VHH binders against o67189. Designs and how they scored, part 29

Target 1, 350 residues: o67189
Amino acid sequence: METTIFQFQKTFFTKPPKERVFVLHGEEQYLIRTFLSKLKEKYGENYTVLWGDEISEEEFYTALSETSIFGGSKEKAVVIYNFGDFLKKLGRKKKEKERLIKVLRNVKSNYVFIVYDAKLQKQELSSEPLKSVASFGGIVVANRLSKERIKQLVLKKFKEKGINVENDALEYLLQLTGYNLMELKLEVEKLIDYASEKKILTLDEVKRVAFSVSENVNVFEFVDLLLLKDYEKALKVLDSLISFGIHPLQIMKILSSYALKLYTLKRLEEKGEDLNKAMESVGIKNNFLKMKFKSYLKANSKEDLKNLILSLQRIDAFSKLYFQDTVQLLRDFLTSRLEREVVKNTSHGG
Below, E stands for the ipSAE of ESMFold2; O stands for the ipSAE of OpenDDE; V2 stands for 0.75 times the mean of E and O plus 0.25 times the DockQ between their complexes.

## First folded at step 13 (VHH; framework vhh_7uia_1)

Design u2 (at its last look DockQ between E and O 0.36; V2 from the best seeds 0.00; counts 0 for: pae E 5.0 > 2)
Fold by OpenDDE, look of step 13:
Structure u2 (fold): chain B 350 residues (1-350), chain A 120 residues (1-120)
Amino acid sequence: as target 1 above (350 residues)
Amino acid sequence: QLQLVETGGGLVKPGGSLRLSCVVSGFTFSDYEMHWVRQAPGKELEWVSDISRSGDYTYYEDSVKGRFTISTDNAKNTLYLQMSSLKPEDTAVYYCARDDLWEGSPFDYWGQGTQVTVSS
């Protein structure tokens, strides 16, 4: 049984289900997070989180079997992240999968929420052991809200604060955040704070404030410089961003998003598709952004973009798997590119 | 105590009208967006309409635009859904729900629902 997160939330908090094990996934992670936040609030100390990538098989089963030592019949909520990684650890052995299914099937006193940070594919949901697990309590889906609803939500928020946002500015903000509610919330709050007594927010203002830690430091400036291959200035801006406390993952997220979009656009262009239509298909609708993306496409070959994506993936992997300093990795990347550029310029007599 | 109670549902012929009411207790409309959501048999929840905290802004699903009107009476702590030109497709249980998605509380409280049946 598949239900929406809203339906699930409604029933879960009003009439707790008899089922105990649920799989949560979807494109709108914000909704899942908000649900989990409420869950945490409800269960308090009886809210437990397990990380599938960190926990051993034995620890995992122990955690699920642990009856409250303190004898209180209080229901626990167990949230499991990175379940896929845990499954990988279990391997492909049928016996291990059966054990897992058996353990989860026998959960009686506690609620177990298996949370995926992305939308699961149909193939994944139809595969063991997830297929069986999902049959216990069902699948909860956090479907993406319509762009229109998100837009209206943001617009209403501004209006409630007496702020009028220009249409282009709003579109810019929405596109930059990819309609991510978490990001939008942060940016909108910043903009509200910035506006203060101002009643109108312009595109220029949004550009200056969005993803910025100061009036002079903007993540998008960094991305712009990098994509336009001004690596020297990009390095300086990167340092500034870090100094102001911008999390490297935020930078990586934006950069990766742009790189992927650009690569997609480059491919579509090569296929002879209309660039404007192609840009819209990847969510670039604002004229200003279209202009910027055109400039990025001009500045980068398909190979350049591919290499950029690979580099970013590598940085991400090294940061997550080997716990390397993401900032240093970015610096190294930029430095390497800068060196190459200098060599090219010197070879051409410049 | 937080409570939402829907009333006003019933059986109506196509083209008819109904007015749903949702009486709220334990909070004020100024603090939350209020929504009407409906669920037809065997179908998923469907968002119908919402009204802003101030009551100044309303939004409707495309299928109900021009036919339904959402409103509030703060003095009565009541949310309304005026339905006109009802169609069989409008048959569903209608719920009023409190929503504060921005603050991380989307549809945190619901009423019990009221049945609307449109049939010839």
Scores: ipSAE 0.545, ipTM 0.784, lowest interface PAE 0.9, mean pLDDT 86
Fold by ESMFold2, look of step 13:
Formats: C-alpha cells, sequence, structure tokens
Structure u2 (fold): chain B 350 residues (1-350), chain A 120 residues (1-120)
C-alpha cells in the first residue's frame, strides 16, 4: 500500500488500518513530524522510539517482540529512526535480512513506523526490506509543499499580526531556513515578537535576529530550559524533540557546546576578563545569544557547569560503550535533577 | 455535531463551470484555515486551494490557478470553490477540510466529498 501523508492521516486516527508496519519518507519532513507528534499524543506511555544507529540487534528485536512478556493488550506505537544504519549493522547477511522481514511481517498487536529523514528513490523502495514492507504494510510519502505555498504561509502569518515584511527580508528568511516549516515557525514567531511594537521588518533586522544553525532550531528551547534549571519543562520538550525526529546526538552536541562555553566564561570571569569580549572569544557574537548566555551564567555556578559537563560525558560514554539508549539516559539525568530540586523546595517543611 | 458538508458537484462538459459549497457547523469557521482537496480515481489526495482565516488571502495549486476561485461567507459558515474552464483532468472527488498546519493541527476534519466529473 502506498499513500500520501495527508491521506494516511485522514484514515489512521479515525479508522486505523489492518496493516501494522509503515515506512514514512518524503521531502516535507515537517508533515511527518506533526503526524508523529499526534501519534505520541494518542499513545502516551505506549509510544516508543528506537534509534537504529545506537541499539544492538538483540535490543531491536526484543523491543519489537516484547508485547507478550508483560502481558499487553495495550497497543503500542514503535517509531524507528536511522533504520538504514541498523541495516548496515546487519550487513549483507541474507539470513539476518530474512529474519528482519519475518519479524516485521509478524507484527500483529502494535504499530511500527520506520521513519526516513529524506525522500526515498524508487530503487530504495524496491530493495529489501522495504519492498516487503510495501507488500504487507504501507509506504507513506510526505510530498514537498511548493516554495510559493510556503512563502504565502509565512507572509500570511506576518500579515495576521499586522507586520509589514520587506520582500528582501522575507526572501532571506526563506533561504536561511531552506523553506523548512519547522525552522520557519520558530524564526517567524521570534520575529513577530521582535516586531510587535514597530510593525515592520527589514533585511538587516532579520539578519540580526535569526540564528544560522537551521537543523537545530528546536534544540535551543530545550537547552534554554535545562540551563535555567526548569527540568520539568525541559523533560517535556525533550519528548517533543524525539517525537519530531531530532537525533539525540545532535541534542548532546549542542548542550555540550553550550556547557563548555559557559564553563570557559566562568573561568574568564575569574581572571577579570570583560564578559562581552569573553563571549566573542568563544564564538558568541549574536546579541540575542549574548543576552541568553548572561542569563545562563547567572543561573549556574562553575561547579554546576562542571557537573553538567561530566554528566554529559558519562551519558555519551554509556551510550557508546554499553549500547544504552541515549534518550533514556537523558531522561534519567533530567529526572534526577528534577528530584533534587523538589527536595530543596520542600526541605523547609520537613 | 461538528460537520462539514460539500455540495455542488456533478457532470459537466469541458470548459464548463461549477460552484462547490462546504457548509460547516460545530466550530467557528474563521478560527481555522479551510482547504479544498481532491482525489482523482486511482490517484493520491491533492491539495487544491486554501483561504486565510480573514478570507483576504487565497492560495492555489499551480494547475488550477486562474481557473478556480476560493471564497468564504462567514455569516453562513460556508466555503466556496468556483471552478471554471474545467478540464477532464479536474475529474475527482472534492473535499473541504479544516487545518492549522502552522500550529501542528493538520487536516483533522473532512467532509464526505462531492464528485466532479468533466467529460465530453
Amino acid sequence: as target 1 above (350 residues)
Amino acid sequence: QLQLVETGGGLVKPGGSLRLSCVVSGFTFSDYEMHWVRQAPGKELEWVSDISRSGDYTYYEDSVKGRFTISTDNAKNTLYLQMSSLKPEDTAVYYCARDDLWEGSPFDYWGQGTQVTVSS
């Protein structure tokens, strides 16, 4: 069965199909991510994410097969990222590929979604195991919205707020984000807040306000919440990032970079360095980021930042050395920090 | 309760015209983006047109631009699609759908659809 994401969404949430295994691919990744967000809302605790580059064959098959051990009847949704990397671990071994196909064909009580971060070509879809999945399951494609449609969506959002955007500013914003709706939503909402009083946006203003790292747009909210010690909200945002398909290694890289920069800035403050110049020396030149980093420095001691760095290093090492789930390690870290904050907040009454 | 009802489909000769209507109930029409989507026999769903919440901005798929006009009557909670210069390629079931893709609420309610057939 092959279908578009629009058609699939129309039917899946009203009258779920008999098929249980689906491949999601396409150029419009935002549509896939919004479907998965809705899926996570539906399944709650029964929504499971697997990363093919991080788990062993044993863990992968156990996760797909375990519905009988703890006594189910509760339908689960299993979402698999980096499936190509998992296939590379299997290699060219015919028996292992046949086993994979058999396991996928025999999924009866759960839904399995194999998620690709690009549009697959006809040759790729005609290769095993995806050829077999097309037979007993389904292939779902998220076709790209036209650039003109995306431009009109963005322009409409500014006009709804009464904001006049210069044409070159709009074109720059569209190019900056690569016409990516997830990134556009973040940037447009920030620009609307920026322009709420003046009601006009110029090219120079868009260049000043917009971040340049487009694939990391949502991760910065998570990092902000974590560094300001709002661990409860950070945990919720982490769940959203994973359901939207942000790879945990990307999250770890950005968080580690920020933590190291903040620790370096603490040491430069000890030496009496001017904070603004110190920030530029570690690559923080954007005025918006400078303001955010000042807030992070106020919220975190040098020892807080050292402990954060050590924790992140341990999470990375355990993910690689012991093949443990990076996402679960991050959750455990945040949960532990949240519990310590709760104890502090209640200690005056005990 | 919440309902979208399409009408106005039928059989028409090439070059002819039809006006489709979608009457909504159970929600405030102007709080959502409204779309026309179609499905030809054996083909996937294809987005056709949408209209801003205010009704002031309209958007069209390239193949229908200049031939189709989307509009609203907020007092009647009705979405329209005026179709002209119809071609056999426009033969499809046409649906109206509610959406707010920007806010992460993709196409959550659909009408039953109305058949448009363009043939000699």
Scores: ipSAE 0.067, ipTM 0.498, lowest interface PAE 5.0, mean pLDDT 81
ESMFold2 (binder alone), look of step 13: mean pLDDT 80; pTM 0.809

Design u3 (at its last look DockQ between E and O 0.38; V2 from the best seeds 0.00; counts 0 for: pae E 3.6 > 2)
Fold by OpenDDE, look of step 13:
Structure u3 (fold): chain B 350 residues (1-350), chain A 120 residues (1-120)
Amino acid sequence: as target 1 above (350 residues)
Amino acid sequence: QLQLVETGGGLVKPGGSLRLSCVVSGFTFSDYEMAWVRQAPGKELEWVSDISRSGDYTYYEDSVKGRFTISTDNAKNTLYLQMSSLKPEDTAVYYCARDDWYEGSPFDYWGQGTQVTVSS
């Protein structure tokens, strides 16, 4: 049985279900996080988190079997992150999968929430052991709200603060955040703080403030510089962003998104598709963004974009697999590109 | 203890009117956005309307726009939904909910719901 996070939340907090094991996933992680926050509040000390990538098989089963030493019949909430990684650790052995299913099936006193940080594919949900596990309590899906609803929510927030946002500015904000509630919350808060006594937010203002840590430091400025191949300035901006505490993964996320979109656009363009239509198909509807993306496309060949994507993937891999410093990797990347550019310029100027 | 209690549902003929009420207890009414949500048989939850903390701003689903009116009485800690020109497709269980996703409380508390049936 599949239910939405809202329906599940309603039921869970009003009439707790008899089922004990639930699988949570979805595109909108903010909704899951907010649910979990409420769960944590409700259970307090009886709220336990397990990390599937860190916990051993034995530790995992022990954690699920641990009866409250303090004899109190108080229900516990166990949240399991990175369950996929745990499953990988268990391997492909049928016996291990059966054991897992059996253990989870026999959970009687505690609630178990298996939380995925992304939307699960149908194939994943239909495969063992997740298929069986999901059959216990069901699948909870955190779907994105409609774009229109999200837009209304954002507008509502601004209006409540006495701020009027220009339509273009709002569209820009929505597109930049990909209508992600978590990102929107953060950006809206920043913009509200920025506006202070201002009653109107313009596109220019939003561009300056959105995804920025200061009036002069913006992640999108970095991305813009990088995509326009101003690597020297990009390096400076990167350092500034890091100094202000911007997480490198946030930078990587935006950059990767842009690179992928650009590559897609380049391919579509080569196929003879209308660029404006193509941009809209990848979620670029704002005229300002269209203009920027056109400039990026002009500045980068298909090969350039491919190389960029590969480089970003490499950085991501090294960061995640080898725990290398993402910032340093980005610096190295930019430095390498800068050196190449300098060599090219010297060879043509001589 | 936080509690939301809906009342006012019933059977009504097409074109008729109903007024739903939701009495809130356990929290300050004006600190949260409030919403009406409905669920028809065999259908998913559907957002109907919400109102700002101040009550100054109201929002509606397109299907109910012009027919439904959301309002609050802060003194009574009560949320209202005035429904007019009711249609059979409005048949559902109507829930009031606290809805403030900016504050990390998207539909975190719900009432038990009240049945609205529109039938000839």
Scores: ipSAE 0.294, ipTM 0.703, lowest interface PAE 2.0, mean pLDDT 85
Fold by ESMFold2, look of step 13:
Structure u3 (fold): chain B 350 residues (1-350), chain A 120 residues (1-120)
Amino acid sequence: as target 1 above (350 residues)
Amino acid sequence: QLQLVETGGGLVKPGGSLRLSCVVSGFTFSDYEMAWVRQAPGKELEWVSDISRSGDYTYYEDSVKGRFTISTDNAKNTLYLQMSSLKPEDTAVYYCARDDWYEGSPFDYWGQGTQVTVSS
């Protein structure tokens, strides 16, 4: 009933277990993310994500019932994030918890994965409904890799690219990211690109390029693609981020922050301010980031940025005021932008 | 059709040596990182060693460092694990697996395993 993520991955994708409901938790969230990515590859259109903080009780039970009763003959995989928030909606009524446990126990043709963003303590696992899930389903833990193994994995990647990283630079990077593999992948990729010709990374260079963005891992790639107007790739990256459990509000936070900074920079430039000083005034001090922002400014007019900000404000308002799915609103926005670019490329003009 | 086939296991006395082989088919060997993983009786899977796709970098779990050597023969699509100074604690089923944490695919394919038993 309780297993590790590697044992579960090996078993699930070769000879799936009889159990149908699983809790995924642990310190090594990267491994949960990669398991879910493989799950999405296996199930394709039959892979469904539910957000416990956004979905109502009625919608939750309907989704499980529909996937169990009225889906096609094929198995579906239902992935549930923020289950704790869903439990808060149920309140303390014992009857409602018993109903939830009964629904989960009766999942027969589909798989349900309850995903936590941290390692659960023994007390949490001993509480309902997780105690019951441990009985009729499974508990899967993703334990943290040792700090020494993480250090060696990162160093191996730099050596593979022929990059000599100073020991204090490497240790700074590891401490900055808290040995978090998701953050490390992002920061290592940036550092490799930075050092592609020099093949040397010093402490000062790592301090200039690397950031701690643990709550917003991989969002930088999405924002970069969107601001450089590569909407097709941005859509693909967005889907990946959501499938890996990146909360859509974090995506909106970073994108909105960048859009606002860029708009402010346009206004300061119109007032005659030096661009370099203007960038520092909005918190952009890193030379690498300054180069990226210069590229974003070149790709976007002031009107483009104003329209982007208004669109993001509307997405946020519709999510809250009309209870609409933030992820779908963001997809619709990107799809609309992609369609506009196709029309422009084929248009002769009026 | 991706396949990984391990051979070379067996019974060996403490202090002895074995060489495990893993023949790979269905993908280009040099495009992926490979790893050895083991499972002792009643224990969870334990990562043992990995090697980069080019063969330039190797890593070992602390308990096997200095005793085990991972290597590849790209022409034969074969991964090796040379084990020496074997201890009873090394008794396990050994699996080869495709492992690339950086690209987001840790242990995505596994072999069926080969038994190594270290006993007097």
Scores: ipSAE 0.323, ipTM 0.726, lowest interface PAE 3.6, mean pLDDT 82
ESMFold2 (binder alone), look of step 13: mean pLDDT 79; pTM 0.790

Design u4 (at its last look DockQ between E and O 0.40; V2 from the best seeds 0.00; counts 0 for: pae E 2.01 > 2)
Fold by ESMFold2, look of step 13:
Formats: sequence, structure tokens, C-alpha cells
Structure u4 (fold): chain B 350 residues (1-350), chain A 120 residues (1-120)
Amino acid sequence: as target 1 above (350 residues)
Amino acid sequence: QLQLVETGGGLVKPGGSLRLSCVVSGFTFSDYEMAWVRQAPGKELEWVSDISRSGDYTYYEDSVKGRFTISTDNAKNTLYLQMSSLKPEDTAVYYCARDRLWEGSPFDYWGQGTQVTVSS
């Protein structure tokens, strides 16, 4: 079966299909994200995420197993990211690919969603195991929304806030993001916050505030917010990153690298080394990054940075040794820090 | 108890006009964006038009621009689609839907649809 994500969403949540295994792919990743968000809302605790680059073959097949016959038995929604990486681990072993296809074909009580972060080509869809999935399950494509519809959505959001956006500013923003709705949503929300008082956005202001959003840029935004202790906004950006399919280990890599560099800079500053020279010694040579690192150093004491590094090491250890969800561990860390900020504010309110 | 009920479909000759209505209940109509979506025989669902919650901003798929007009009557909780210069390609089941695409829930509620047939 092959269908569009709008048609699939319409029917799945009213009269779910007999097929149990689906491939989700397409140019409009925002629509895939929104479908999966609704799926998570529907299934709650029975919504399971698998990362194909993290799990073993045995863990994969165990996660697809039927529900327990003890107590209540309820269907699950199993969402698989990075399936291509899982296929790489199987290699060219025909027997293992045949086993995978057989397991997927025989899913009877759960739903399985294989999620791709791009539009698959005809050759890819005609290759095993996806060819077999098309036969016994379904292929769901999220086609890109028209440029005109995206333009009008963006314009509407500014106008709802009473913000007058110059035509060339709007066109620049659309071209900068390539009409990508996930990127546009992030940039538009920032621009709305920026223009909330003056109610006008010029081309120069959009050029200054908006920049090309990539998955790496979004990770740096998360790191920036965390290091400036804006934990509430950091949590929102974290959720966005996961929705974009950013692997949590990439987030941990960048955050840990920044934390270690900052701690090193504190140590060098205590020894009297010039801050600019010290920054270059840890690989910070770009003037924009130097300005950002100066702000991070102002916002964090040496003890703050030491404690951050220890917390990140604990998150990494729990993720690996106890099979804990890295994303949830990051959320718990941020939530704990946000709660400490609330306690501090109420203590100073007297 | 949220419901969307489409009416006004029917058979019309090419070049003719037709007005679709969608009466909503179970939510304050002016709090939400509304859309028309259609499905032609053998085709996938196609967004046709939507309207902002204020009613001030309207959006149209290219093939219907200048021929279709979306509007609302907030006092009656009713969404309209005025269709003119109808073509055989406009033959479809037309659904009204609540549109929350930006908020992460695109077309979160649908009506049962009304058939529009444009033929000799």
C-alpha cells in the first residue's frame, strides 16, 4: 500500500488499517513529526522508540515481540529511527535480512513505524526489506507543502501578532530556510519574540536575527540556552531536536565538548593567561564563538562547569550501563535545574 | 462531541457555481483556523483552502485561486466555500477540517464530506 501522510493520518486515527508495518518518508519532515506526536499522545506508555544505530539485532526483535499475556495486554506503537544503520549492522547476510522481513511480516498486534529523515528514491523503495514492507504493510510519503501555502502560513503568524513584515524580509526568510517548515517555525517564533514590542520587521533585522537552521545549528542553540541557564527554553529546543531526528549522542558530544572547553578556560584564566589566547588554544577562533564563550564564562562559575561535566558523565553512564533513555535523562537534568531556579526565586521573595 | 457537518454538494455543469457549508459544534468557531480539503476519485487528499481564525486571511491552492472563495460566519459557526467556474477536475468529496498545522496537529478534526460532481 502507498499513500500520503495526510490520507494516512485521517484514516489511521479513525479506523486503523489491518496492516501493521509502515515506512514513513518524505520531504516534509514536519508532517511526519506531527503524525508521530499524535501517535505518542494516543499510545502513551505503549509508545516505544528504537534507534537502529544503538540497538542489537536481538534487542530489535525483542522490542517487536508480542505483549505479555499476564494482566492487561495492549497494542504498542513501535517507532524505529535510523533503520538504515540497523540494516548496515545486518550487512550482506541474506539469512539475516530474510529473518528481518519474516519478523516484520508477522507483526500481528503492534504497529511498527519505520521512520526516514528524507524522501526515499524509487530504487530504495524497490530494495529489500522495503519492497516486502510495501507488499504486506504500507509506504507513507510526506510530500512538501506548496511554497505558496508555506508563505501564507508564515505571513499569517506574523499578522496574528500584529507584526508588519516587509516583503523583501519575508522573501529573504523563505529563501534562507528553503521553505522548510520545521526551520521556519523556529525562526518565525524567534522573530515574533524579537519584534513583540516594535511590531515591524525589516530585511536588515531578519538578516541579523534569522540564520540558516541546520541540525547542527539547532544543537548549538540548545547548548547556548543551557549554558546561559535558560532551562525552560532549552527544554523546548531539546524536544524540537528530537522531533528532527537528532541523535541524542550528538547532543551529548557537543554539550560535553563545550563544557570541557569552558572548564579549561576557567583554569587558564586563573593562571593569568589572556582569554583570547586561551580560547584559541581550545579551538575557539571565530569571533562570534568567542563572544558566545565569553557570555558562557560570565554565566557559569568554575564549580558550575565542574558540576555540569559530572552530570553529563552520569547521564552518559546511565544511558550505557542501565539502558536509560538519553533524551529523558537530559530532560530530567534540565527539569531538576529548573526546579532549583524556582526554589531560589521563592527564597528571595520575602 | 465536536462535529463538523458539510452540506451543499451536488451535480453541476462545467462553468457552474456551488456553495458548500460546514456547520461546526463543540468548539468556539472563531478560536480556530478552518480548511477545505478534497479527494477526487482515485486521487489523494488535496488541501483546497484555509482561513485564519479572525477570518481576515485566506489561502488557496493554485488551481482554485480566483474561482473559489472561503469565508466564515462566526455567529452561525459556519464555514463556507463559494465555488465558481467549476471544472470537471473539481469533482471530489469536499471535507471541512480544523487546521492546526502550525501547532503540530494538521487537520485534527474532519467532517464526513459532501460530494461535488462536475459533469456534462
Scores: ipSAE 0.474, ipTM 0.785, lowest interface PAE 2.0, mean pLDDT 83
Fold by OpenDDE, look of step 13:
Structure u4 (fold): chain B 350 residues (1-350), chain A 120 residues (1-120)
Amino acid sequence: as target 1 above (350 residues)
Amino acid sequence: QLQLVETGGGLVKPGGSLRLSCVVSGFTFSDYEMAWVRQAPGKELEWVSDISRSGDYTYYEDSVKGRFTISTDNAKNTLYLQMSSLKPEDTAVYYCARDRLWEGSPFDYWGQGTQVTVSS
């Protein structure tokens, strides 16, 4: 049975379900994260997170079998991320899939939430072992809110504060955030703080403040510098962002999004598609952003973008798997690029 | 204890009107955005309308725009949905919900719902 995250949340917190294993997926990750946050709050120390890409098969089953030795069997909530990767690790062996299904079927005391960070395809849900797993507790879907709804929410928030946002400014903000509610919330709050006594927010103001920690520190500036291969300045801006308390993960998220979009655009361009149309297809509709992305495309080859994506993935992996300092990893990345650039310039000047 | 209680649903002919009421208890009505959502048989939960904390701003789904009116009576801690020109496609269970989407808690509380059936 497929339920919406809203229905599921209501039911789960009011009348706990008998079922124990649930699959969560959807386009609106904000809703899933919100649910998980509440879950974490509810279960406290009994909230456990497993990473499917990091955990071995043995560790996985152990984690699910660990009956609280301590008789006071407080229900645990186990959240499993990257389950797809775990499945890949298990391979195509029927026996292994059956074992997995059996283990999950026999979960009695704990709640297990298998969380996908994207919308699952129908084919995926119809395939074993997910098909069977989904039959245990069901599928919870976090559907994406309509762009119009999101726009209205943002507008409502500004209006409540007595702020009028120019239409172009609003569109810019929405596009920059990709209609991501988490990002929008952060940016809107910043803008509200910025506006203070101002009753109107202009496009220029939004450009200046959006994704900015201070008047002089902007995440977009960092991304811009990096994509334009000004690594020295990017390093300086990175340090500033970190000093102002910007979470490295936010930086990574934006950078990754841009890199992926750029790579997609590069591929489409190579196929002979119209660049403007291609940009719109990836959510870049604002002329200013189009201009920026054009500049990024000019500055980066397909190979450059691919390498960038791989590097970012590596950073993400090392951060998550090995708990390495994301900031340091980013610094190392930038430093490495800077060194390469210096070498190239010295070899040609010479 | 937080409670939302919907009333006013029923059977109505196409083109008819209904007024739904939602009485809120356990929290201050004016501190929260309130919404109406509906679920038709076999369909997903659908947002219908919401109203700002102050009541000054109202928003509607496109399909109900011009036909439905959301309002509040703060003194009575009651949310209303005036429905006019009802259509068969409006048939659903209607829920009153506290909407904290911006705060990361969408529809954190809602009632048991009231059935609205539009049929000739």
Scores: ipSAE 0.271, ipTM 0.677, lowest interface PAE 1.6, mean pLDDT 85
ESMFold2 (binder alone), look of step 13: mean pLDDT 79; pTM 0.793

Design u5 (at its last look DockQ between E and O 0.40; V2 from the best seeds 0.58)
Fold by OpenDDE, look of step 14:
Structure u5 (fold): chain B 350 residues (1-350), chain A 120 residues (1-120)
Amino acid sequence: as target 1 above (350 residues)
Amino acid sequence: QLQLVETGGGLVKPGGSLRLSCVVSGFTFSDYEMAWVRQAPGKELEWVSDISRSGDYTYYEDSVKGRFTISTDNAKNTLYLQMSSLKPEDTAVYYCARDDLWEGTPFDYWGQGTQVTVSS
């Protein structure tokens, strides 16, 4: 029997469940992320994330078997992303699946959360190993929130900021985002920022500011911070992204794309080309995005952008060739940049 | 240490009224959005009403608009749900919940619930 994410959350944080392995899936991924955020807060350093597409079988089993033999060790929360990919690696061998099931069944000291980024089909839930997990663990589902609730949530947010949104504008925004709360939240924040001087948002304004639906909305926040050289906040956001199950390669892809576009724009600008035309030539047509890119260009020299691109290439290479942790490499990159900025500021202030 | 305690439920005839109360301890209303949710037998948890942190804005599910009123008394740390024109479809366990969905903490705390039964 499936438990809703809210019911599960209540039970999990008030009365520890006997079950140790849980599958989290559903249409409303935002709720899963919010749960995981709370989980991370609770467990702190004992919150561990595993990537099924990156982890070896041996590493996987080791991570799950780490039972605090010593009575004093704090319970751990292990979150597993891309579990399907892991299963693919195990192959179709019945013995391997049985081993996996056995390992999961024997988890005693830690909580294991298998997170899916979509709603699982009945067939998937009825197949091994999830079928077995359902028997000794729990299946948790995050169902979609009502459209009305989401609509009201958005309206409430605007009202709190003293902004009135036209009905058609609101409807457009909701439709554009497909009532995806993560995307909607991002767009609403953008609009709030845009409306800082305006108390009314029209349909035309929303169309001008709103972007097409992207699955990686939070990644753009990270990229924005990084490109504006707020490395401290970028680090925090990075950690959040990872905790929410965003794959580091997705982050790298978007960041690389932006960096390359910016570098191109910088070069074109140096050649005396019109920046607006140049932006369009690299696929930046949205006015809001144009504004952002202008800010990035102001914040970064050609050399900065070149160095960024090279750094990203290195990270990619180290990840692929040496199987280094991409997330750690990104952290190191950000930390190094942060340190440099601090030194610069201290040298100029002294 | 956070606690939500709902009271005021009971049996009522269709068209009747009930007032639910939720006493909160361990946090301040002004810091969180508060909500009423309900769960009917065999159904999923349903959002009923929200009230803003300031108490200035209230929101309702369409099915209860015009019939239910959410309010707070900050001095008493109490959330209320005034229900009028009750229908059999309103039969459910009603829960008081702290709800900051936008901030990433939807229904992070809620009480034991109070049973509301609307029957002729």
Scores: ipSAE 0.746, ipTM 0.889, lowest interface PAE 0.6, mean pLDDT 87
Fold by ESMFold2, look of step 13:
Structure u5 (fold): chain B 350 residues (1-350), chain A 120 residues (1-120)
Amino acid sequence: as target 1 above (350 residues)
Amino acid sequence: QLQLVETGGGLVKPGGSLRLSCVVSGFTFSDYEMAWVRQAPGKELEWVSDISRSGDYTYYEDSVKGRFTISTDNAKNTLYLQMSSLKPEDTAVYYCARDDLWEGTPFDYWGQGTQVTVSS
């Protein structure tokens, strides 16, 4: 069975299906989170979470067990995160994978939800054990919400507080967050608090307040300094952002987004496209942003941007693969760049 | 338990009008945000319109703006969708829903739907 998350939600909470094992995946992780929140409310103490990277095979199979302490089975909802990591623990042994499939096939009283933090590709869904789960259970996909729906939702929240948001400020915020509702909710609520007395929210104010610790220190100042190669000031701003609780993933997301847009603009210029139209094609429509991106393009060659993107990809990979601190990796990157600038100045003198 | 019952669908010619109704029971809908959603054959659910808890603010998907009007009758616990200038692309099953995406309860409850068919 394959279905979308809203169709599944309607069916599951009105007329529970006979299938007992489901895979949840998709680009709109917010919808998976809201589904699981409703599931947790329904099941209360009978809602359990398993972390595939933390539990043993024995603990995993025990948790899926149909046993009851008091002689009657209460229906349970078992939610499994990091299932791919659990599969790695099983290794390549065919017999252990067959055991897993048999256990999942024989779930009769409980519900089991295997939760992925991304959209799975067709090839991934065709691999065991997910291939078998698709047969005896179900695959539930959370597709991306429309940009129009998200835009109107954000407008609604500002309007309900009597706050007038400039059109370019709104578009900037939406593009910056990539229409991500979890990020938007946090930043919109902060902007509402900021604008509670003024009742007007301008582009300049969104730039100062979004992802910031003060009106004049924010993630965009860091990105600006880095792209204009002021590495000494960029390091100071980075330290301030981290000291006041800005999440390093927010910093990496914004910097990566800008780097990729700039690299794309360099390639579009190679094809002979007009710069202003090229900027609009990558979502840069605000005149202030156009001016800033033009400055970034002047400060960075195509190779500079390629190397920046590769460095950011390495930082992301080392953070995830080797569990190294994202902030320290970013500091090391900036320190290396600053030291290269010092060497260049000394070399030009001699 | 909570019930949401949509009525008022049917077959209409392009350019025609329909008024959909959603009668709720088990809760006072003026205490909750409400929405209309639709599902065309072979498509995912699409948001159409919603109305704030107070009833003071209405929101519409771009393709229906100026053609559809959402409203409420609190005394009857009824949500309405007045549809005009109907187009073949409006053909769908229409559902009313208790829906608060921002607060983390999207499509919390919704009904069985009413069919709207726009055909020459």
Scores: ipSAE 0.604, ipTM 0.828, lowest interface PAE 1.4, mean pLDDT 83
ESMFold2 (binder alone), look of step 13: mean pLDDT 79; pTM 0.797
OpenDDE, look of step 13: ipSAE 0.658; ipTM 0.833
ESMFold2, look of step 14: ipSAE 0.533; ipTM 0.797
ESMFold2 (binder alone), look of step 14: mean pLDDT 79; pTM 0.799

